# VH-VL binders against q9h9l3: the designs that were tried, part 345

Target 1, 176 residues: q9h9l3
Amino acid sequence: PRKMVAIDCEMVGTGPKGHVSSLARCSIVNYNGDVLYDEYILPPCHIVDYRTRWSGIRKQHMVNATPFKIARGQILKILTGKIVVGHAIHNDFKALQYFHPKSLTRDTSHIPPLNRKADCPENATMSLKHLTKKLLNRDIQVGKSGHSSVEDAQATMELYKLVEVEWEEHLARNPP
Key: E = the ipSAE of ESMFold2; O = the ipSAE of OpenDDE; V2 = 0.75 times the mean of E and O plus 0.25 times the DockQ between their complexes.

## First folded at step 19 (VH-VL)

Design x38 (framework fv_nivolumab; at its last look DockQ between E and O 0.90; V2 from the best seeds 0.88)
Fold by ESMFold2, look of step 19:
Structure x38 (fold): chain C 176 residues (1-176), chain A 122 residues (1-122), chain B 107 residues (1-107)
Amino acid sequence: as target 1 above (176 residues)
Amino acid sequence: QVQLVESGGGVVQPGRSLRLDCKASGFTFSTYGMHWVRQAPGKGLEWVAVIRYDGRYTYYADSVKGRFTISRDNSKNTLFLQMNSLRAEDTAVYYCAKGTYRYDYTGYFDYWGQGTLVTVSS
Amino acid sequence: EIVLTQSPATLSLSPGERATLSCRASQSVDSYLAWYQQKPGQAPRLLIYDASERATGIPARFSGSGSGTDFTLTISSLEPEDFAVYYCQQSYDWPYTFGQGTKVEIK
């Protein structure tokens, strides 16, 4: 049986008008929610917009941040061979410049049984905050400090566990 | 209830070393950043150092860089300050302070210990 | 490093009066400012963070305002237990710094 991890990333704005999303924090937790990795990451390009209201990233975090290339290598070593759970996880992989095997990827923003448990349309893309409040009775992403990628990764793993048996069986019958 | 208890203060000669401990209880120590803040007798507050919840990020005031080391043992709910090459200007009450935000090390200090006095004199 | 200058140095007021304490930063700290109260022989106590948010257990008579470089702590009706020194602290940039303090004395 494969090991399972959850990942969440925070991005800052680089490039023209700060519109390019560049990785600035990555958190990875195991099945039990224990933190395996949590680093601030220095983008190779100048940061134009910290996006702190959402990212939780301040300039203090960048002072001793790990350079992107080094952090990417560390992260990919952890992800290799594992089932990786995330929310809208394509954004995390895009920021990492990486594509994980689809058969080993679980995206809580696109699991119909999970949406159904939340009384949401099965094909809707629901926010992590909304699903977490509805299904776990927890508030995440609160206050002026922005998001915590550790809390978000932990919430994502807990959400997946609600549908894990059903969804893993579905995927076994319907290989991606 | 949140409780922070500093220990290890005392009188030491200039150039010597001292280690301060801060034992924490009443909260999940391993998810919060921790700080040391000091106050010289009759003076104001001076921030000294911070360590992130997992120990992987630290930062120091210029006055102590290279001489002081902040560390933590999450299995014992204990924060440490190793103070080497002590000087007269290091004489202060040293407070252990809890950071405000989970899984971060920036911000403010929502709970403080009672402090431990370090006196550096010959 | 960011210097925080508090005024006045001492504020002498009677119980029931309104106290207004000022903190001015040497550069913008946005809203990353906190206020602490320290009574003689005690550790500081967080009153206000993020310029205007009351910390847990802080009475409503304490309020904070301001942004950028100019910040104010207001005690709407001074009580005898409010005798203390008040410090502002910025968390905008490393290293974190405190103001020099304002002593509020009753009478």
Scores: ipSAE 0.824, ipTM 0.918, lowest interface PAE 0.8, mean pLDDT 93
Fold by OpenDDE, look of step 19:
Structure x38 (fold): chain C 176 residues (1-176), chain A 122 residues (1-122), chain B 107 residues (1-107)
Amino acid sequence: as target 1 above (176 residues)
Amino acid sequence: QVQLVESGGGVVQPGRSLRLDCKASGFTFSTYGMHWVRQAPGKGLEWVAVIRYDGRYTYYADSVKGRFTISRDNSKNTLFLQMNSLRAEDTAVYYCAKGTYRYDYTGYFDYWGQGTLVTVSS
Amino acid sequence: EIVLTQSPATLSLSPGERATLSCRASQSVDSYLAWYQQKPGQAPRLLIYDASERATGIPARFSGSGSGTDFTLTISSLEPEDFAVYYCQQSYDWPYTFGQGTKVEIK
């Protein structure tokens, strides 16, 4: 079987009025939750809004942050050939300006069996925080300090593992 | 309960080196940033250095930059401060302090050790 | 670096009185401001973080307020154990810095 990793990215606001979402942190964990990658990333444009309440990104994080182009190369090297698990992962890929093959992508925000297990509507888009609390009895994204992409990636992987067998069978019967 | 225990302090002459250790327990050490903060006798607090949970990011106060090195061994739950080219003005109680946020080296210091005294004198 | 100036240098009060301590930053630190208590011969203890959030185990009589450049630590009713030195600290930018401290002493 292919190796599996989970990814979570944090974005800050750049461009006019900070409406452009730019990658500012990326965390990748393996199947066991071990951190494979965790870097702060310097956007190519001036940061207008750190969005700290949500992103957890602060001014201090950008002092020695890895330039976007360099980080992107590092991240893509890790993701290539792997099954990539994420939550609402299209946002992460968009921020990375990269699109992973659909057949190798797992989005925990669009897995009906996962929602069912959490007593949520199968076709609803549930937050990572909610699913994590409901299914793992763990609190993430607590407080005003913003998200931790490492914790979020770990939670995402653990959630997927709950439905991995069922979902992989489903995908085998219904390839994207 | 969180516990931080500093060691390695003592009396040294100017120009000499000293290494401080901080043994951590009561929390997942490998997931928190750690800091050193010092306090000269009868004076206020001065931030010295920080190291991220995985050791990949470090920052130093200008007063110690180039002379001090912060490091950690997560397998031993231990934080280190290598102090080289010590000066009289480095005389202080040195505290190791736990960062407040998991997987983040910014923020505040929610737990402190008892401190270890470093005296630099001729 | 961001300079934090605390006032007053010394505050002489009696138990039961209200204590108001000020911390002024040389530039805005948003809400990235903490307060610490230090008693003689002891390590500092975190009281308030993010300007107004009480740390775990901190009594309700301690409260923090302010944003930008002006911050206040309030002890609504001083207890005997509250007489100590108090420091503010900013985490807005490197290097992290502390105020010079306010000594709350018994009158």
Scores: ipSAE 0.917, ipTM 0.954, lowest interface PAE 0.5, mean pLDDT 96
ESMFold2 (binder alone), look of step 19: mean pLDDT 94; pTM 0.957

Design x39 (framework fv_nivolumab; at its last look DockQ between E and O 0.88; V2 from the best seeds 0.88)
Fold by ESMFold2, look of step 19:
Structure x39 (fold): chain C 176 residues (1-176), chain A 122 residues (1-122), chain B 107 residues (1-107)
Amino acid sequence: as target 1 above (176 residues)
Amino acid sequence: QVQLVESGGGVVQPGRSLRLDCKASGFTFSTYGMHWVRQAPGKGLEWVAVIRYDGRYNYYADSVKGRFTISRDNSKNTLFLQMNSLRAEDTAVYYCAKGTYRYDYTGYFDYWGQGTLVTVSS
Amino acid sequence: EIVLTQSPATLSLSPGERATLSCRASQSVDSYLAWYQQKPGQAPRLLIYDASERATGIPARFSGSGSGTDFTLTISSLEPEDFAVYYCQQSYNWPYTFGQGTKVEIK
């Protein structure tokens, strides 16, 4: 039986005008929502824009943060061989400079049965905040202090569980 | 209601050690950062140290760095401060304080204990 | 480290009057500033965080304003229970620091 984890990342701005998204926090939870990994990560490039309103990252977090290359190795060791659940997960993998096997990837932003449960268009890309409010009756990402990658990863796993049986059967019948 | 109860204060000689405990209740202790803040008699407040919700990150004021160790046991809802090589200047009421934000260790102190007095005198 | 200077040191007022307390930072702390109230023999109590947000259960007569280096706590109409010492605290960077306090006392 293959283990399942959920991941969420927070990114800061690097590069010209801070437009490049670089990994600054990564949280990974198990199927039950227990935290397996939660580290602040120092990007290899200079941080131009902490994006704190959304990322929740301040310069204080970068004190004693794990260098990107070391953190990436730790994270990939956890992800290897597992079904990885995320929301708009391509952004997380891009920030990790990594490709996870598609057959082992679950993206809650693109699951039609999940949208149907929320009374949303099947082909719409729905925000994590919106789905969580509609389907879990929970508010996440509130206030101006930024997002919690732990809370977001936990919400992502809970959302996937709502459609897990149906979607896993669909994928078994329709292999990628 | 949120409650923080410090214990372990007392009178000790310079150079000795003391451990403070802070028992927490009324909130999910394992999801919040925790702080120690002290106040010398008749003086203002001085921040001492912080530890993240899971214990993996911490930071210390320069005045205590290398002598004090902050730690926590989430299974017992307890915060600790191990104070080694105590000096007269460490004499203060020590407060346990809850951080404001879940899954973080930056920010402010929304709930405080009533404090425990540490007196370091020859 | 960031030094916070509070003024005045003592503010002598009567119930019903407006109190205005100042906190000035040695460098910008953006809006990462809190205000606490402390009565004799008691622990501090959070009033305001993020410069202007009231903490849970804090009456509307307390308000905070400012950003950068200059911050103000205003008590619009003093009640008997408001006579206390008030501290500002920055969370902009390590180490966190407090101002030296302003004592608000009954005239």
Scores: ipSAE 0.842, ipTM 0.921, lowest interface PAE 0.7, mean pLDDT 93
Fold by OpenDDE, look of step 19:
Structure x39 (fold): chain C 176 residues (1-176), chain A 122 residues (1-122), chain B 107 residues (1-107)
Amino acid sequence: as target 1 above (176 residues)
Amino acid sequence: QVQLVESGGGVVQPGRSLRLDCKASGFTFSTYGMHWVRQAPGKGLEWVAVIRYDGRYNYYADSVKGRFTISRDNSKNTLFLQMNSLRAEDTAVYYCAKGTYRYDYTGYFDYWGQGTLVTVSS
Amino acid sequence: EIVLTQSPATLSLSPGERATLSCRASQSVDSYLAWYQQKPGQAPRLLIYDASERATGIPARFSGSGSGTDFTLTISSLEPEDFAVYYCQQSYNWPYTFGQGTKVEIK
């Protein structure tokens, strides 16, 4: 079986009026929740909006942040060949300017059995925070300090593990 | 309950070295940034250094940069401050302090040790 | 570095009175400002963070306000145990810095 990792990224606003989402932090954990990668990342363009309330990114995080191109290379090296688990993971891949094979991607925001387990509509898009609270009885993204990509990645992995067997069987019968 | 216990303080001559230890308990040490803050006798507080939860990022005050090294051993729940080339102005009570946010080395200091006195005198 | 200036240097009050302490930053620190209390022979204790958030276990009589460069710590009604030195601290940027402290003493 292929190794599995979970990823979560935080983005800041760049470009005109800060409307461009640029990668500012990336965290990757293994199946057990151990941190494999956790770096603050310096976007190639000037940061207009740190979006701290959501991203948790602050100006001081950027002092020794890893340049985007370097970080991207490091991250892709980790992800290559692995099953990658994330929540609304298309945003993470977009920020990374990278697309992982669909057959090796698991998006916890689009797993009907997971929603069912949380007593949510199967076809609804639920937040990571909600699912984590409902299914893991854990609070994440608490307060005004913003998100922790490490915690979010860990939560994402734990959520997926709840439905891993069922979902992998489903995917085997219905390849994307 | 969170507990931080500093040790290693003492009297040393200028130019000498000293290492401080801080033993942490009551929280998941490996998930928090840790700080050193010092206070000269009868004076205010001065931030000294920070180390990220995984030890990969460190920042220092200019007054100690190049002379002090912050490090940690997460397996032992211990924070360290290696102080080299000590000066009279380094005389202070040294506090280890816990960062407020998990997996973030920024923020504030929600828990402090009792401090350990370092006296640099000829 | 960002310089924090506290005022007054000393505040002499009686129990039950309202205490108002000021902290001014040399440049904006947004809301990344904390207040600490230190009693003689003790380590500092976090009172307020993010300018206005009370730390765990801190009595309601302590409140923080302000943003940018001007911040205030208010003790609505002083208790005997509140006479101490108070420090503000910014976490906006490295290096982290403290104010020089305000001593609240009994009149």
Scores: ipSAE 0.903, ipTM 0.950, lowest interface PAE 0.5, mean pLDDT 96
ESMFold2 (binder alone), look of step 19: mean pLDDT 94; pTM 0.958

Design x40 (framework fv_nivolumab; at its last look DockQ between E and O 0.88; V2 from the best seeds 0.87)
Fold by ESMFold2, look of step 19:
Structure x40 (fold): chain C 176 residues (1-176), chain A 122 residues (1-122), chain B 107 residues (1-107)
Amino acid sequence: as target 1 above (176 residues)
Amino acid sequence: QVQLVESGGGVVQPGRSLRLDCKASGFTFSSYGMHWVRQAPGKGLEWVAVIRYDGRYNYYADSVKGRFTISRDNSKNTLFLQMNSLRAEDTAVYYCAKGTYRYDYTGYFDYWGQGTLVTVSS
Amino acid sequence: EIVLTQSPATLSLSPGERATLSCRASQSVDSYLAWYQQKPGQAPRLLIYDASERATGIPARFSGSGSGTDFTLTISSLEPEDFAVYYCQQSYDWPYTFGQGTKVEIK
């Protein structure tokens, strides 16, 4: 069976007024939820807004962070040739400045059978937090300390597993 | 029942080395950052070092940087502090402390061990 | 390095009285401040984190407030078990630091 990983990223604000989203943490887990990669990443541009309430990133995390170019190389080596699962995963790929083959990409924010299981409109874009609460009975992204990309990646993989057989068969019949 | 049990304290001469162990149980050790905090006899608390849940990130107080090494073995639920070039001012009770946040190494110390005494004297 | 200065050094009070302990930081620590209680011969116990959040199992008589540089721990009605030393600790920046402590002792 083709190897499958889940990815989640946290972003900070760079550029004018801190409006550019730049990668500051990336977590990758395997099918069983074991952490394969979890690094703090130093953006190539000055950080204007840590966005800590959502990103969980503090200046402390940047002290020994891996420069973006090096981290990107490490991350892409892990992703190459694998089915990559994420939630609103286009944002993660944008932050990585990377394109992953659509045939190997799974986005839990856009899987109608998953929405169906959660009693949500099939074509609606549902948040990871809400799907995780509904389908896994877990609270993620709680409190003022921000998101954990490890927890989020693990939740994303667990959500995909709920529909994996059905959705993989669908994609085999209907290549994206 | 979270438990943290320190060991390895004792009396040593200045310039010598000592290794402290902290055995953890009652929580998923491999998900939390771990800290060492020390307290000289009759004095206040001093943070010493932290290590992230997976061992890949750490930080040290300036007073111990270059002399102490924090490490962990998640397969044995054990935190370590290797203390080299010990000085009289390192004399303290050393506490093992659990970090508050999963998959991080910043934050506070929600569970503590009972401590182990290190005395550095000639 | 962020210095935390606690005051007073000692509070002498009776059971049932209100205790008010102060912690002042040498620079802003936003809300990244915790309070710990320590009894003789024991490890510290976390009371309050993130300036105002009670830790698990901490009675409602303990409350924390403040942000920036000025923080307060309040014990609304002292119980016999509350006579101890209290420390504040910041997690805003490396290295983490503690205040020097406030001893709450029986009058």
Scores: ipSAE 0.840, ipTM 0.920, lowest interface PAE 0.7, mean pLDDT 94
Fold by OpenDDE, look of step 19:
Structure x40 (fold): chain C 176 residues (1-176), chain A 122 residues (1-122), chain B 107 residues (1-107)
Amino acid sequence: as target 1 above (176 residues)
Amino acid sequence: QVQLVESGGGVVQPGRSLRLDCKASGFTFSSYGMHWVRQAPGKGLEWVAVIRYDGRYNYYADSVKGRFTISRDNSKNTLFLQMNSLRAEDTAVYYCAKGTYRYDYTGYFDYWGQGTLVTVSS
Amino acid sequence: EIVLTQSPATLSLSPGERATLSCRASQSVDSYLAWYQQKPGQAPRLLIYDASERATGIPARFSGSGSGTDFTLTISSLEPEDFAVYYCQQSYDWPYTFGQGTKVEIK
């Protein structure tokens, strides 16, 4: 079987009025939750809004942040050929300006068996925070300090593992 | 309960080196940034250095930059401060302090050790 | 670096009285301000973080307020154990810095 990793990215606001979402942190964990990659990333444009309440990104994080182009190369190298698990992962890929093959992508925000297990509507889009609390009895994204992409990636992987067998069988029968 | 225990302090002459250790317990050490903060006798607090949970990012106060090195061994739950080229003004109680946020080396210091005294004198 | 100036240097009060301590930053630190308590011969203890969030185990009589450059620590009713030195600290930018401290002593 292919190796599996989970990814979570944090974005800050750039461009006019900070409406452009730019990658500012990326965390990648392996199947066991071990951190494979965790870097703060410097956007190519001036940061207008750190969005700290949500992103957890602060000014101090950008002092030695990895330039976007360099980080992107590092991240893509890790993701290539792997099954990539994420939550609402299209946002992460968009921020990375990269698209992973659909057949190798697992989005925990669109896995009906996962929602069912959490007593949620199968076709609803549930937050990572909610699913993590319901299914793992763990609190993430607590407080005003913002998200931790490492914790979020770990939670995402653990959630997927709950439905991995069922979902992989489903995908085998119904290739994307 | 969270516990931080500093060791390695003592009396040294100017120009000499000293290494401080901080043994951590009661929390997942490898998930938190760690700091050193010092306090000269009868004076206020001065931030010295920080190291990220994985040791990949370090920042220093200008007063110690180039002379002090912060490091950690997560397998041993231990934080280190290598102090070289010590000066009289480095005389202080040195505290190791736990960062407040998991997987984030910024923020505040929610737990402190008892401190270890470093005296630099001729 | 960001300079934090605390006032007053010394505050002499009696148990049961209200204590108001000020911390002024040389530039805005948003809400990235903490307060610590230090008793003689002891390590500092975190009281307040993010300007107004009370740390775990801290009594309700301690409260923090302010944003930008002006911050206040309030002890609504001083207990005997509250007489100590109090420091503010900013985490807005490197290097992290502390105020010079306010000593709350018994009158």
Scores: ipSAE 0.906, ipTM 0.950, lowest interface PAE 0.5, mean pLDDT 96
ESMFold2 (binder alone), look of step 19: mean pLDDT 94; pTM 0.957

Design x41 (framework fv_nivolumab; at its last look DockQ between E and O 0.86; V2 from the best seeds 0.86)
Fold by ESMFold2, look of step 19:
Structure x41 (fold): chain C 176 residues (1-176), chain A 122 residues (1-122), chain B 107 residues (1-107)
Amino acid sequence: as target 1 above (176 residues)
Amino acid sequence: QVQLVESGGGVVQPGRSLRLDCKASGFTFSTYGMHWVRQAPGKGLEWVAVIRYDGRYNYYADSVKGRFTISRDNSKNTLFLQMNSLRAEDTAVYYCAKGTYRYDYTGYFDYWGQGTLVTVSS
Amino acid sequence: EIVLTQSPATLSLSPGERATLSCRASQSVDSYLAWYQQKPGQAPRLLIYDASERATGIPARFSGSGSGTDFTLTISSLEPEDFAVYYCQQSYDWPYTFGQGTKVEIK
């Protein structure tokens, strides 16, 4: 009965020397991979480094971007009460300045059965690109345009589905 | 096998409206940004507008802002340009063009249609 | 908005010769520049994107170079099918703009 979504974010550099990671795009997909939310987000601080090679964010994207506070409200409304799937999802929540209940959070970078399916050490932190290639035979994050948070969120949901039954049962027996 | 086919061009009087359609095939239309680019007879190319893969972001050249509306119907693989308050200076061949990048609306135009002529004259 | 100025306006050359086309931007566009070819009665065709990357199916005789404000399209040895008008286009900032074109014609 509880609905599940996947989230992925792209960050740009703000603060001194562009070292602070600030949210500039957020994509949310449903269980079937349909896009529920995909917005460019204007950070509250001056952008020092777009990090375009990885983030895919350009100056153009910011022209009509949603201010961070407004976008955060929209995003949190979608996430409330749902199981949220992500990859290294703590970085996404940090960029959102938000805590999601641990019991409703699923992080594909920290699921031992998923690593085992990929013939990787169970406690290793594996990249989304690597897991997606190994387990879904799909290339993501290709080309020179940077990452697509839509593609990444979709891949994250598909990866979770591979271990969903086993992992949900594990969590029921071992509440976080 | 990417194909883009524009239609809806013709001769109209100044102040009137016209809608252009562009039907797409040979690629996943719903994941790419789409553009309109026009070329007045004997002149160079002018970018007109862009719409993101999902229709949520768009941008217009100043020359058409407020008069033209770009839209899309992903269920029909069709791009639209609604042109209101037409002027003689809008006379051009109108091309639809596919954006280069998935899930974005920035970039370049890797495939173009054949174009449809719009003539605005009394 | 960013103005792209192409030179020369016209190149008159023979098959087998090297063509060098210039595009200068009014401000830096980093490497966000493309080149298109257009023949009479036809739609433009993408040749080069990101300043130097050949589009799918474009022959190796076409090459692009430059960054910032100065860009060059080179056709190493002209073929009969290469006589056309060439446009540069920047995707650095809104609105996207084209140069006015360089016509490459047979001498």
Scores: ipSAE 0.810, ipTM 0.906, lowest interface PAE 0.8, mean pLDDT 93
Fold by OpenDDE, look of step 19:
Structure x41 (fold): chain C 176 residues (1-176), chain A 122 residues (1-122), chain B 107 residues (1-107)
Amino acid sequence: as target 1 above (176 residues)
Amino acid sequence: QVQLVESGGGVVQPGRSLRLDCKASGFTFSTYGMHWVRQAPGKGLEWVAVIRYDGRYNYYADSVKGRFTISRDNSKNTLFLQMNSLRAEDTAVYYCAKGTYRYDYTGYFDYWGQGTLVTVSS
Amino acid sequence: EIVLTQSPATLSLSPGERATLSCRASQSVDSYLAWYQQKPGQAPRLLIYDASERATGIPARFSGSGSGTDFTLTISSLEPEDFAVYYCQQSYDWPYTFGQGTKVEIK
């Protein structure tokens, strides 16, 4: 079986009026929740909005942040060949300017059995925070300090593990 | 309950070295940034250094940069401050302090040790 | 570095009175401002963070306000145990810095 990792990224606003979402932090954890990668990342363009309330990114995080191109290379090296688990993961891949094979991607925001387990509509898009609270009885993204990509990645992995067997069987019968 | 216990303080001559230890308990040490803050006798507080939960990021005050090294051993729940080329103005009570946010070395200091006194005198 | 200036240097009050402490930053620190209490022979204790959030276990009589460059710590009614030195601290940028402190003493 292929190795599995979970990824979560935080983005800041760049470009005119800060409307461009640029990668500012990326965290990757293994199946057990151990951190494999956790770096602050310097966007190629000037940061207009740190979006700290959501991203958790602050000015001082950028002092020794890893340049985007370097970070991207490091991240892609980790992801290559692995099953990648994320929540609304298309946003992470977009920020990375990278697309992982669909057959090796698991998006916890689009797993009907997971929603069912959380007593949510199967076709609804639920937040990571909600699912984590409902299914893991854990609070994440608490307060005004913003998100922790490490915690979010860990939560995402644990959520997926709840439905891993069922979902992998489903995917085997219904390849994307 | 969170507990931080500093040790290693003492009297040293200028130019000498000293290492401080801070033993942490009551929280998941490996998931928090840790700080050193010092206070000269009868004076205010001065931030000294920070280290991220995994030791990957370190920052120092200009007054100690190049002379002090912050490090940690997460397997032993211990924070360290290696102080080299000590000066009289380094005389202070040194506090280890816990960062407020998990997996973030920024922010504030929600828990402090009792401090350990370092006296640099000829 | 960002310089924090506290005022007054000393505040002499009686128990039950209202205490108002000021902290001014040399440049904007947004809301990344904390207040600490330190009693003689003790380590500092976090009171307020993010300018207005009370730390765990801190009595309601302590409150923080302000943003940008001007911040205030208010003790609505002083208790005997509140006479101490209070420091503000910014976490907006490296290096982190403290104010020089305000001593709240009994009149």
Scores: ipSAE 0.913, ipTM 0.953, lowest interface PAE 0.5, mean pLDDT 96
ESMFold2 (binder alone), look of step 19: mean pLDDT 94; pTM 0.957

